# Designs tried in a protein design chat: VH-VL binders against o58714. Part 8

Target 1, 254 residues: o58714
Amino acid sequence: MRVDLNSDLGESFGRYKLGLDEEVMKYITSANVACGWHAGDPLVMRKTVRLAKENDVQVGAHPGYPDLMGFGRRYMKLTPEEARNYILYQVGALYAFAKAEGLELQHVKPHGALYNAMVKEEDLARAVIEGILDFDKDLILVTLSNSRVADIAEEMGLKVAHEVFADRAYNPDGTLVPRGRPGAVIEDKEEIAERVISMVKDGGIRAINGEWVDLKVDTICVHGDNPKAVEITSYIRKVLEEEGVKIVPMKEFI

## First folded at step 1 (VH-VL)

Design u8 (framework fv_murlentamab)
Fold by ESMFold2-Fast, scan of step 1:
Structure u8 (fold): chain C 254 residues (1-254), chain A 122 residues (1-122), chain B 106 residues (1-106)
Amino acid sequence: as target 1 above (254 residues)
Amino acid sequence: QVRLVQSGAEVKKPGASVKVSCKASGYTFTSYYIHWVRQAPGQRLEWMGWINAGTGNTKYSQKFQGRVTITRDTSASTAYMELSSLRSEDTAVYYCARVPYYYGSGRWFDYWGQGTLVTVSS
Amino acid sequence: DIQMTQSPSTLSASVGDRVTITCRASSSVSYIAWYQQKPGKAPKLLTYKASSLESGVPSRFSGSGSGTEFTLTISSLQPDDFATYYCQQYSSYPYTFGGGTKVEIK
């Protein structure tokens, strides 16, 4: 079995989080780099791309809503034309830094509220996918496992990496339980590891109500925004390797 | 085999409420969504809402928000649709329909109940 | 709300004819299903995801299209096919249906 580990990175406006980004880079295969609209700036983008290069981690764009004040976590109504060009702009901006370092982009993973809105709004999903295709038809879209977005992307000719979240509770319909609800976020290291094993070995997880949710696992989202998160990410990688799972970039099997 | 059996025809006065049942058999009830769709005589089909039979979570069309309530009883494998404040334009055949509990690739109605005629007249 | 416009509203055909029914969405959609309804009966699923044929549905039925323009085709009309056909989008809430196409005996 092969699995990719991805983490959202470059979401600072200075050097404060670069140390933690460097630590988590040791355990992941794919970095989702903020493109300056929800977080990041040119200096942070360049430094994050260099850290990924130094650690042999694949780089992908992490475009979001144009909302620095809300860090991309607030919904915005976009026309299809706006969505398409906003994505193309952000992917192109990150590509400039990747190219300057001699790297190619592997993937695109939409950020926060945009990621969630695409699951609910098919016209938005299509527009975002068109923006990616405008840039490079060989890019991989990272999206929620078994979502409508995945089906739409495949129908439009874009490759998909199905993403799962070991530290988030699932609704029985395969969506994530919203943060702030009791049980929505799983914090125990051992429980997260058990969930990871269930997802990769058994192809699913028990939803918050106890029903089984089938999941296709191409990539697992992990965190590095604080020391405890880095410890959990390190442990996830260790457990997967001990179970014989190969941790490789998504481009190796997508 | 999969079967959805609905309750019988109803005649109601304006302002009343009606509650239609849909009893499922031949499959694991809690693994599927049940949607409600109505059709006025000679008119198009109109989607009203759904219930996840496993969780009890619901979603309603904005047009019916506040007047429709969809529920289920897992022990009886039965879904219910209750429509309040009935008007003459609510006269229609009401259908329940099964949708696979399969996120990312299905929301089509694979099996339908036989329909329940609700007539609203003075 | 996405409006589904279906044409023609009625067509007359003979057994053996190739019948084509069209469905236009007011905005781009990815998920279209087609249903057959006979008088006094519930609708029956024919195709979903535009072109996927439901198990047990005869191969003479096929769906095609993308974006805003979709088509249901019956390659060789049989006596059992005289019915009203509806398209439905399930890409966005609320789910919406076409006005229907009645296929009548010529």
Scores: ipSAE 0.000, ipTM 0.391, lowest interface PAE 15.9, mean pLDDT 86

Design u9 (framework fv_murlentamab)
Fold by ESMFold2-Fast, scan of step 1:
Structure u9 (fold): chain C 254 residues (1-254), chain A 120 residues (1-120), chain B 106 residues (1-106)
Amino acid sequence: as target 1 above (254 residues)
Amino acid sequence: QVRLVQSGAEVKKPGASVKVSCKASGYTFTSYYIHWVRQAPGQRLEWMGWINAGTGNTKYSQKFQGRVTITRDTSASTAYMELSSLRSEDTAVYYCARKGYYGDYAMDYWGQGTLVTVSS
Amino acid sequence: DIQMTQSPSTLSASVGDRVTITCRASSSVSYIAWYQQKPGKAPKLLTYKASSLESGVPSRFSGSGSGTEFTLTISSLQPDDFATYYCQQYSSYPYTFGGGTKVEIK
């Protein structure tokens, strides 16, 4: 069994967070690099791409809503034309830095409110996918496992990596419980590890109401934004390897 | 507002099993862990395990592995701890306690305790 | 298992005294909670994550420390504070508790 570990990176200003990005790079296979709209800037983008290169981590674009003040976590109503071109712009911007370092982009993972809105809004999902296809039809879209978005992307000719979240509670319909709800975020290292094993070995997890949710696990979202998150990420990798799971970039098996 | 109410005292013979209940009220039951901790007379508190009330996932202390089973009923907002193959040294007060999902949270609300006496 | 060692086992004090209880972990931990237990009662959470005061707990209680050495301080002991105090690590499974410190009237 093969899985990819991905983490959102290049999302802050300053030495502290960049140092944590360096630590988490040791444990992941795919980096989702902010494209300057929800977070990042040209210097941070270049530095993050270089860190990924130095650690043999694959680079993908992490486009979001044009919302630096809200870190891309606030919903915005976009026309299909806006969504398509906003994605093309952000992917192109990150590609410039990847190309400067001699790298190709592996994937695109939408950020925050955009990621969640695509699950609910079919027209938005189609427009975002069109923006990716305008750039490169061989890019992999990272999206919520077994979601409608995954089906639409595959229908439109885009490869999909099905993403799971071991530290988030699931609704019975396979969507994530919103962060503002009690119980939405799971932080206990051992419970997260048990959830990872359930997802990978049993192909699913129990939703917040106890119903079973089938999950396809291509890539697991992990965090590195603080020392405890890095510790959890390291532990997840250790547990997966002990179970005989091979940790590889998504491009090797998608 | 938040309350955890446990079942009454039990007297059991060696080799029997005991099942203690913990009924939660005043909060969303499925959004928290329920932990089980025991205390033998004159001894320290001893962690036994937990259940995620929402998912049903459990974690047990190795000392109790194979003898303890923690379950819950979401419709009744009740957690259960069953301990089998009882020995005299299992005589203790057994507590349930609530813990939030975030890693920095500790056990913030506790049941009143259930005395389990194991004697022949 | 991480062993939690509390000292002293028993402490005699008077109302108004500053009381300090120590808890030592056999290996480095980040998450320590302190509980108060009165005879015949369930433990009550006082502090968590070493230094965070639980809502509703009087400000005379404070937790401090990092790594392997932690303390609970009661700045001005009140009559309601005569009880047994336990530290607990919840950084690694199994969660473990200290042996307790009984704060008695002098």
Scores: ipSAE 0.000, ipTM 0.434, lowest interface PAE 15.6, mean pLDDT 88

Design v1 (framework fv_levilimab)
Fold by ESMFold2-Fast, scan of step 1:
Structure v1 (fold): chain C 254 residues (1-254), chain A 121 residues (1-121), chain B 111 residues (1-111)
Amino acid sequence: as target 1 above (254 residues)
Amino acid sequence: QVQLVQSGGGLVQPGGSLRLSCAASGFTVSSNYMSWVRQAPGKGLEWVSGIYSGGSTHYGDSVKGRFTISRDNAKNTVYLQLNSLRAEDTAMYYCARGDYYGSGSYYFDYWGQGTLVTVSS
Amino acid sequence: DIQLTQSPSSVSVSVGERVTIDCKSSQSVLYSSNNYLNWYQQKPGQAPQLLIYWASTRESGVPDRFSGSGSGTDFTLTISSLQAEDAAVYYCQQYYSTPLTFGQGTKLEIK
């Protein structure tokens, strides 16, 4: 079995975290680079793309809501036309830096509240997908495993990488339990590793209420925003490799 | 409580090899950026290599391909393998702990006592 | 690589005097309101010790006569009232990008 490991990068807050981005880059196959709206700026975008290139990590755009103060984690009501053009703008901005480094973009993974809103709002999902298609029909959309968004993207002609979150609790309907709720975020390294193995080997996970949730695992979200997160990411990669799983960029099998 | 105790230096001929050790106590090396910094006799400081908490490594241009940094988490020890040594590698080698202020900062708040490496023909 | 150049290379001053050591970076080490620049003190026969980090923050236990200032490419370490125990070599260091680099050092002697 083949899986991709992705991480959200270029999301500096205050001090530039070059060292942590460098560290997590050694364990992932896909980098979701912030496009300057929820996080990042031209310097961070260029440096993150260059870092990915140096580590043979594929680059994708990580567009979000225009919310620097809330880091794209607050819902915003967008018209379909706004959503479409916001995505096109952000993907194009990151592409400029990728092109400057001689790279193509592999994928698009929406950030935070936008990612979650697309799962609930079909018109928003369609508008975002149209924005991606306006740029490049061959881009891979990274979205929640087995979600309605994945079905809509496939119908509209986009490739889809089904994403799972080993460090997040699932609702029985396959959506993520909102951050801030008890049990929504799993922090124990061994528990996260057991969840990864369940997802990959058993094709699912137990929801927060104990019901089974079927998951397709194309890509696993991992974190590198602090030293503990990097250690968990390193451990996830080790556990997957020990189970005989091949860790490769999503473009190799999607 | 935090200490870095170094060993493994000595006299070696050009082309030879040595392995330096840095044993840590009072903290866990896998939770910090660990680094080697050298100082040639009468000269300034030169960063040589670093290992991040997750195990990825970086090297200064003068030592790339010849030196290898590693660690043994069970022994809480960081190593620097020196290969293809040159007279210009003669220096006091320091092990240093990089402090993570949640931001990947590399200021070195604790240093080992140093290990002398002499490369002479 | 980012190159750090210190001036002066050496200075000799009397106890109680003010001394300044400059560090110039070949490119800016400022990002997101933080300067990724440290200062170290190395006394004869000893390992270096951290004095200042983030250009102006004193390490715990460092006397308040030591201060750091500057931003971007130009940085200064100041010792406001020199003491005999301050005789040492002082180094600036950047951690804005790898490879990490140090200035060539400034030797401070007490007359």
Scores: ipSAE 0.000, ipTM 0.394, lowest interface PAE 18.8, mean pLDDT 86

Design v10 (framework fv_levilimab)
Fold by ESMFold2-Fast, scan of step 1:
Structure v10 (fold): chain C 254 residues (1-254), chain A 119 residues (1-119), chain B 111 residues (1-111)
Amino acid sequence: as target 1 above (254 residues)
Amino acid sequence: QVQLVQSGGGLVQPGGSLRLSCAASGFTFSSYYMSWVRQAPGKGLEWVSGIYSGGYTHYGDSVKGRFTISRDNAKNTVYLQLNSLRAEDTAMYYCAKYSGYDYRYFDYWGQGTLVTVSS
Amino acid sequence: DIQLTQSPSSVSVSVGERVTIDCKSSQSVLYSSKNYLNWYQQKPGQAPQLLIYYASTRESGVPDRFSGSGSGTDFTLTISSLQAEDAAVYYCQQYYSYPYTFGQGTKLEIK
């Protein structure tokens, strides 16, 4: 079995440091690079793309709402035409930096509130998918495993990588328990490792209420924004490799 | 206190079957990887099988297709079903708990269950 | 499979002496600065018990005369001042990959 490890990167801007992106790059196969609307700027985008290139990590666009103050985590009501063109703009902007470095884009993973809103709003999901297709029909959409968005993307002819979150509690309907609710975020390293193995080997996880949730695992979201997160990411990779799981970029099997 | 109490061993003829049990207490059983390790008389240790909290299993090459590890998280018990037994399967079988993924070692062992395969 | 080879297979020493037991791995068990190599002690009629994990970290309650060293493929267990109760079989074990494997054991006898 094959899985991809993805992480959100390039989420600093201006004079701010690149963070721990350098460290997490050693353990992932796919980088979701911020496109300057929720985070990042041209210099950060170029540096992050170069860092991915140096580590043989595939680059994808990480478009979000135009909300630097809220880091793209606040919902914004968009018309379908706005959503379509906002996505095309952000993907195109990142592509310019990838192309300058001799790279092509592998995927698109929407950020924050946009990612979550697509799960609930079909018209928004279709508009975002149209924006991706306008750019390149061979790009892979990274979206919530077994979500309606994944079905819509497949119907529209776009490739999909089903994403799971080992550090987040699931509702019985397969959506994530919102941050801030008790039990929503899993921080224990042992529990996260057990969850990863359950998802990959058993094809699912127990929801917060104890019911089984079926999950397809193409890519696992991992973090690198602090030293503990990097350690957990390194650990997830080790556990997967020890179980005989091949960790490769999603383009190799999608 | 962590305790692993084993049962189910005995004398069996070649081709026979036995079911070993390991009842756990003193820790959150449902969160830990459990394993079986055997030792033939006068010989060294051999890892036999392991099972994740969610049920995924691994086996040593010598027992694949003949032994089945399983668990009942509601009863805090891990099992090893031994089928198509051969004389070379004669051994003391230990149930062992992993310390967890941060520190990967067998931190607690059961008392052992003797399995003797002979005519 | 990763094969662990211990040497010597048997050793006889006097109380107060220093003894070393070697464990050689057929491939490296080092990942992210940690060596996935453990040492166990087994006395006659008893289950094994952990002495050392991550090649050099002593388990709680283990006397400080026991120490582990090495990295990658070559590992050593040292007992700096042997006591009568240390008579046992010692096993190295790797956690680097499945199937998990043990060395063949080293029998330590006290004269």
Scores: ipSAE 0.006, ipTM 0.469, lowest interface PAE 12.9, mean pLDDT 87

Design v2 (framework fv_levilimab)
Fold by ESMFold2-Fast, scan of step 1:
Structure v2 (fold): chain C 254 residues (1-254), chain A 118 residues (1-118), chain B 111 residues (1-111)
Amino acid sequence: as target 1 above (254 residues)
Amino acid sequence: QVQLVQSGGGLVQPGGSLRLSCAASGFTVSSNYMSWVRQAPGKGLEWVSGIYSGGSTHYGDSVKGRFTISRDNAKNTVYLQLNSLRAEDTAMYYCARDRSYGYYFDYWGQGTLVTVSS
Amino acid sequence: DIQLTQSPSSVSVSVGERVTIDCKSSQSVLYSSNNYLNWYQQKPGQAPQLLIYWASTRESGVPDRFSGSGSGTDFTLTISSLQAEDAAVYYCQQYYSTPLTFGQGTKLEIK
């Protein structure tokens, strides 16, 4: 069994968060680098790409809504034309830094409210996928496991990596329980590790109502935004390796 | 036929401990989010703790580190272990069920009184 | 934390009259077209009972004189043609985020 570990990085406007990015880079195979609209800036983007290169971590674009104050977590109504070009712009911006370092982009993982809105709005999902295809048809879209977005992307000819969240509760329909709802975020290290093993070995997880949710696990989202999160990420990797799971970049098996 | 039957309250001195029980029938506690809500004499409702079907637990800030919610699936019962009790913990304690994650409390137990005094 | 503020704190009305109770949230409790705001009735010596969930859906067995309205941050519970048995304390509750919170309550007395 092969799985990818991804983390959202380059979301700093200053120097303090880069130290945690350095720590988490040791445990992941894919970096979702902020493109300057929800977080980051040119210097942070360049430094994050270089850090990924130094740790042999694949780089992908992490585009979001144009919302620096809300960190891309607030919904915005976009026309399809706006969505398509906003994605193309952000992917192109990150690509410039990747190319300068001799790297190619592996994937695109939309950020925050955009990621969630795509699951609900088919027209938005199609427009985002068109923006990715405008740039490079060989990029992998990272999206919610078994979501309608995954089906649409495959229909449109884009490769998909099905993403799961071991630290988030699932609704019975396979969507994530919104942050801030009771039980939406799981913080216990041992519980998160048990959820990871269930997802990888059993092909699913118990939803918040107790119903079984089937999940395809191509990539697992992990965090490094504080020391506890880095410890949890390290533990997840250890548990997966002890179970015989091979941790490799998504491009090796997608 | 849904029922929540509570027990385990009483009078205890500051610093003492009590274990409250909420026995369910007509549904499975492990399939629902179960909560404890308290009400001090003459005051309003305060959410205390909850447990998800998967076993994840949450606590209000006033009780975090002192109270522990748990369940016994074989007995279909939810518990609240109260430790390091203070006078301000004096309240009627209710267990409540979230109906299949509808995000509302549709059934409440009868309540159990906890009195903390010297 | 989301804070819920009810008004009035108490009200005294006669049988047959209409009464409205307002609940204001410190932030929006609207998500994906659903308002996660519930109303409960508590009579003296009893546990609370669910009246309205998701701002406007009446719980099974609740008389149709009870209705809920509002969206986002401003919500109202309306009791038309008040009955003697409606004397109680009414609470709004948000289920949008933890910690779950309740309004301070509105005491309804019937003359």
Scores: ipSAE 0.000, ipTM 0.417, lowest interface PAE 17.0, mean pLDDT 87

Design v3 (framework fv_levilimab)
Fold by ESMFold2-Fast, scan of step 1:
Structure v3 (fold): chain C 254 residues (1-254), chain A 121 residues (1-121), chain B 111 residues (1-111)
Amino acid sequence: as target 1 above (254 residues)
Amino acid sequence: QVQLVQSGGGLVQPGGSLRLSCAASGFTVSSNYMSWVRQAPGKGLEWVSGIYSGGSTHYGDSVKGRFTISRDNAKNTVYLQLNSLRAEDTAMYYCARVGKYSSGWYYFDYWGQGTLVTVSS
Amino acid sequence: DIQLTQSPSSVSVSVGERVTIDCKSSQSVLYSSNNYLNWYQQKPGQAPQLLIYWASTRESGVPDRFSGSGSGTDFTLTISSLQAEDAAVYYCQQYYSTPLTFGQGTKLEIK
């Protein structure tokens, strides 16, 4: 069995978080690089792409809502035309830095509220997918495992990597429990490892109400935004390797 | 070797409370999913509650709000606090471990000897 | 809730005979090639013991005369050559969905 490990990176304004990006880069196979709308700026984007290159990590665009103040976590109502062009703009911006470093983009993973809104709004999902296709039909869309978005993307001719979250509680319908609700975020290292193994070996996880949720696992989201998160990510990789799971970039099997 | 030794049962009147204990040896309770399963006299098995290695807890509908599962990692012991007891809670209560490969709640590989709880007036 | 129905409720057999116990689930417990179904043995006055997990995988230390089969909604526990020590109540159990549920049990008597 093969799985990809991805992390959201390039979301800093200072030196200290770039240091943490450097640490987490040692354990992942795919980097989702912020495109300057929810986080990042040209210098951070260039440095993050360069860091990924140095660690042989694949680069993907991480576009979000135009909301620096809210870090892309606040919902915004977009027309389909706005969504399509906002995605094209952000992917193109990151590609300029990737190209400058001699790299191609592997994937696109929408950020925060945009990622969640696509799961619920079919017109938004189609518009985002059209924006990706306008740029490059060979890009892989990273989206919530077994979501309607995954089906729409495949129907429209875009490759999909099904993403799971070992540190987030699931609703019975396969969506994520919103942050801020009791039990929404799992913080214990051993429990997260137990969830990762369930997802990879059993093909699912128990929802917050106890019902089983079916999950297809192409890529697992991991974090590196603080030292504890880096420790957890290192441990997840160790546990997967001990179980005989191959950790490789999604492009090798998608 | 793995052992689960139970205690804390007894006779109590309706509305009363009891605390059941399950002391583990040969493994660490904080590294496994631990569960309580009960069996009314002459009846089948009913899952009651569970606690993940990380501390998250789950309950069967018949006991939710009345029973609380907990553990003391220093004592390597799992507890079940029974409150607002009813006649229909009368049963043998078993503590059980989900095995070493405990992802996905595979199976109960070790069981305690059982603790009898009798609720009568 | 997933309901598990066992048949027969009781059976009496002689040492050396073959026994089959059926477990029917109210909905499929199959996901991604895995059947989320276990079998337990409970002797009088004792706690249950795990026999079979994943519908057909024998627990370590369980004699090879015990086997599990089936998929989806229909499962069978088979004892190929009954021994006197096998007198017990047998339970199937699903872990596909919470609450975790057990069948009502099949009582096996040796005549």
Scores: ipSAE 0.000, ipTM 0.412, lowest interface PAE 15.8, mean pLDDT 86

Design v4 (framework fv_levilimab)
Fold by ESMFold2-Fast, scan of step 1:
Structure v4 (fold): chain C 254 residues (1-254), chain A 121 residues (1-121), chain B 111 residues (1-111)
Amino acid sequence: as target 1 above (254 residues)
Amino acid sequence: QVQLVQSGGGLVQPGGSLRLSCAASGFTVSSNYMSWVRQAPGKGLEWVSGIYSGGSTHYGDSVKGRFTISRDNAKNTVYLQLNSLRAEDTAMYYCAREYYDSSGYRAFDIWGQGTLVTVSS
Amino acid sequence: DIQLTQSPSSVSVSVGERVTIDCKSSQSVLYSSNNYLNWYQQKPGQAPQLLIYWASTRESGVPDRFSGSGSGTDFTLTISSLQAEDAAVYYCQQYYSTPLTFGQGTKLEIK
């Protein structure tokens, strides 16, 4: 089996938050780079793209709501035209830095509240997908595994990488248990590794209520925003490799 | 192991100055939000200052214009410069890592041992 | 500013008993299904330690007897079976808006 490991990067506003990005870059195959609206700035975007290039990691855009103060985590009502052009703008901005380094973009993974809102709002999902298609029809959309937005993207002609979260509890319907609910976040390294193996080998996970949830695993979200998260990410990669799973960029099999 | 080790502090006259230091090991201060939280004798906790991973600084109203937070990335150390000290600034000062990620999760998950500042004649 | 008020200010209980500490916020700290509220424990002579974040999620390494509940403006920290080592002051803290604020603390004593 082949899986991709992705991480959200370039989410600082200064030039000096590269240490942890440098560490996690050693273990991932895909970098979701902030585009300056929820986080990042031109200097951070350029440095993150260079870091990905140096580590042979594929670059994708990580667009969000225009909400620096709320880090893109607060819902905003957008018209379809706004959503479409906000995505095109952010993807284009990151592409400028990728192009300057001789790279192409692999994918687009929406950030935070935008990622969650797309799962619930079909019109928003369609508008975001249209913005991606306006830029490049061959880009891969990273979205929640087996979600409605994945179906819409495929219907509209956009490739999809189904994303799973080993450190998050699932509801029986395949959505994530909201942060702040008991059991929503899994923190134990060994438990996270067992969940990853279940997802990859068994094609699913037990939901918070004990029911089985089928998951398609194209890419696994991993974190590198603190030393413990980097340790967990390196361990996830190690256990996957020991189980014979091939860790490769999503473009190699999507 | 991740930890914060504090130094500085002591007895100072009203109007005086002190610089508190907070040395980090096991993680990088520039990759986290770092804060100072104080506690007056027998009282509760009060957030006084923070420096975000990107370098922006923030202050509680009681200390704005008098205290300055800074960091030295090469030394992996955070500082709090206390100026124009008043009797009401007497407190135990803790440095703390405020873990913050893209999900909006925020918590003071690692704390220093504390540094006592006494402002008295 | 968001003001957090804890009750009781102090409580004395026996080992093995159930303890509840309340924290009331002057404004809702709920946004998008997340409650921006943490709980800390401070033992005598020590720095505070994180117990609960997102109102109900237990920090790694914290004993299962500690739990958090509530939403919006009303929050509770529960210790299901009190141990002698739990004698401490407990603080709630909000990170919904700046400035970050703490409750005044609840002192828990073992009788």
Scores: ipSAE 0.000, ipTM 0.386, lowest interface PAE 18.6, mean pLDDT 86

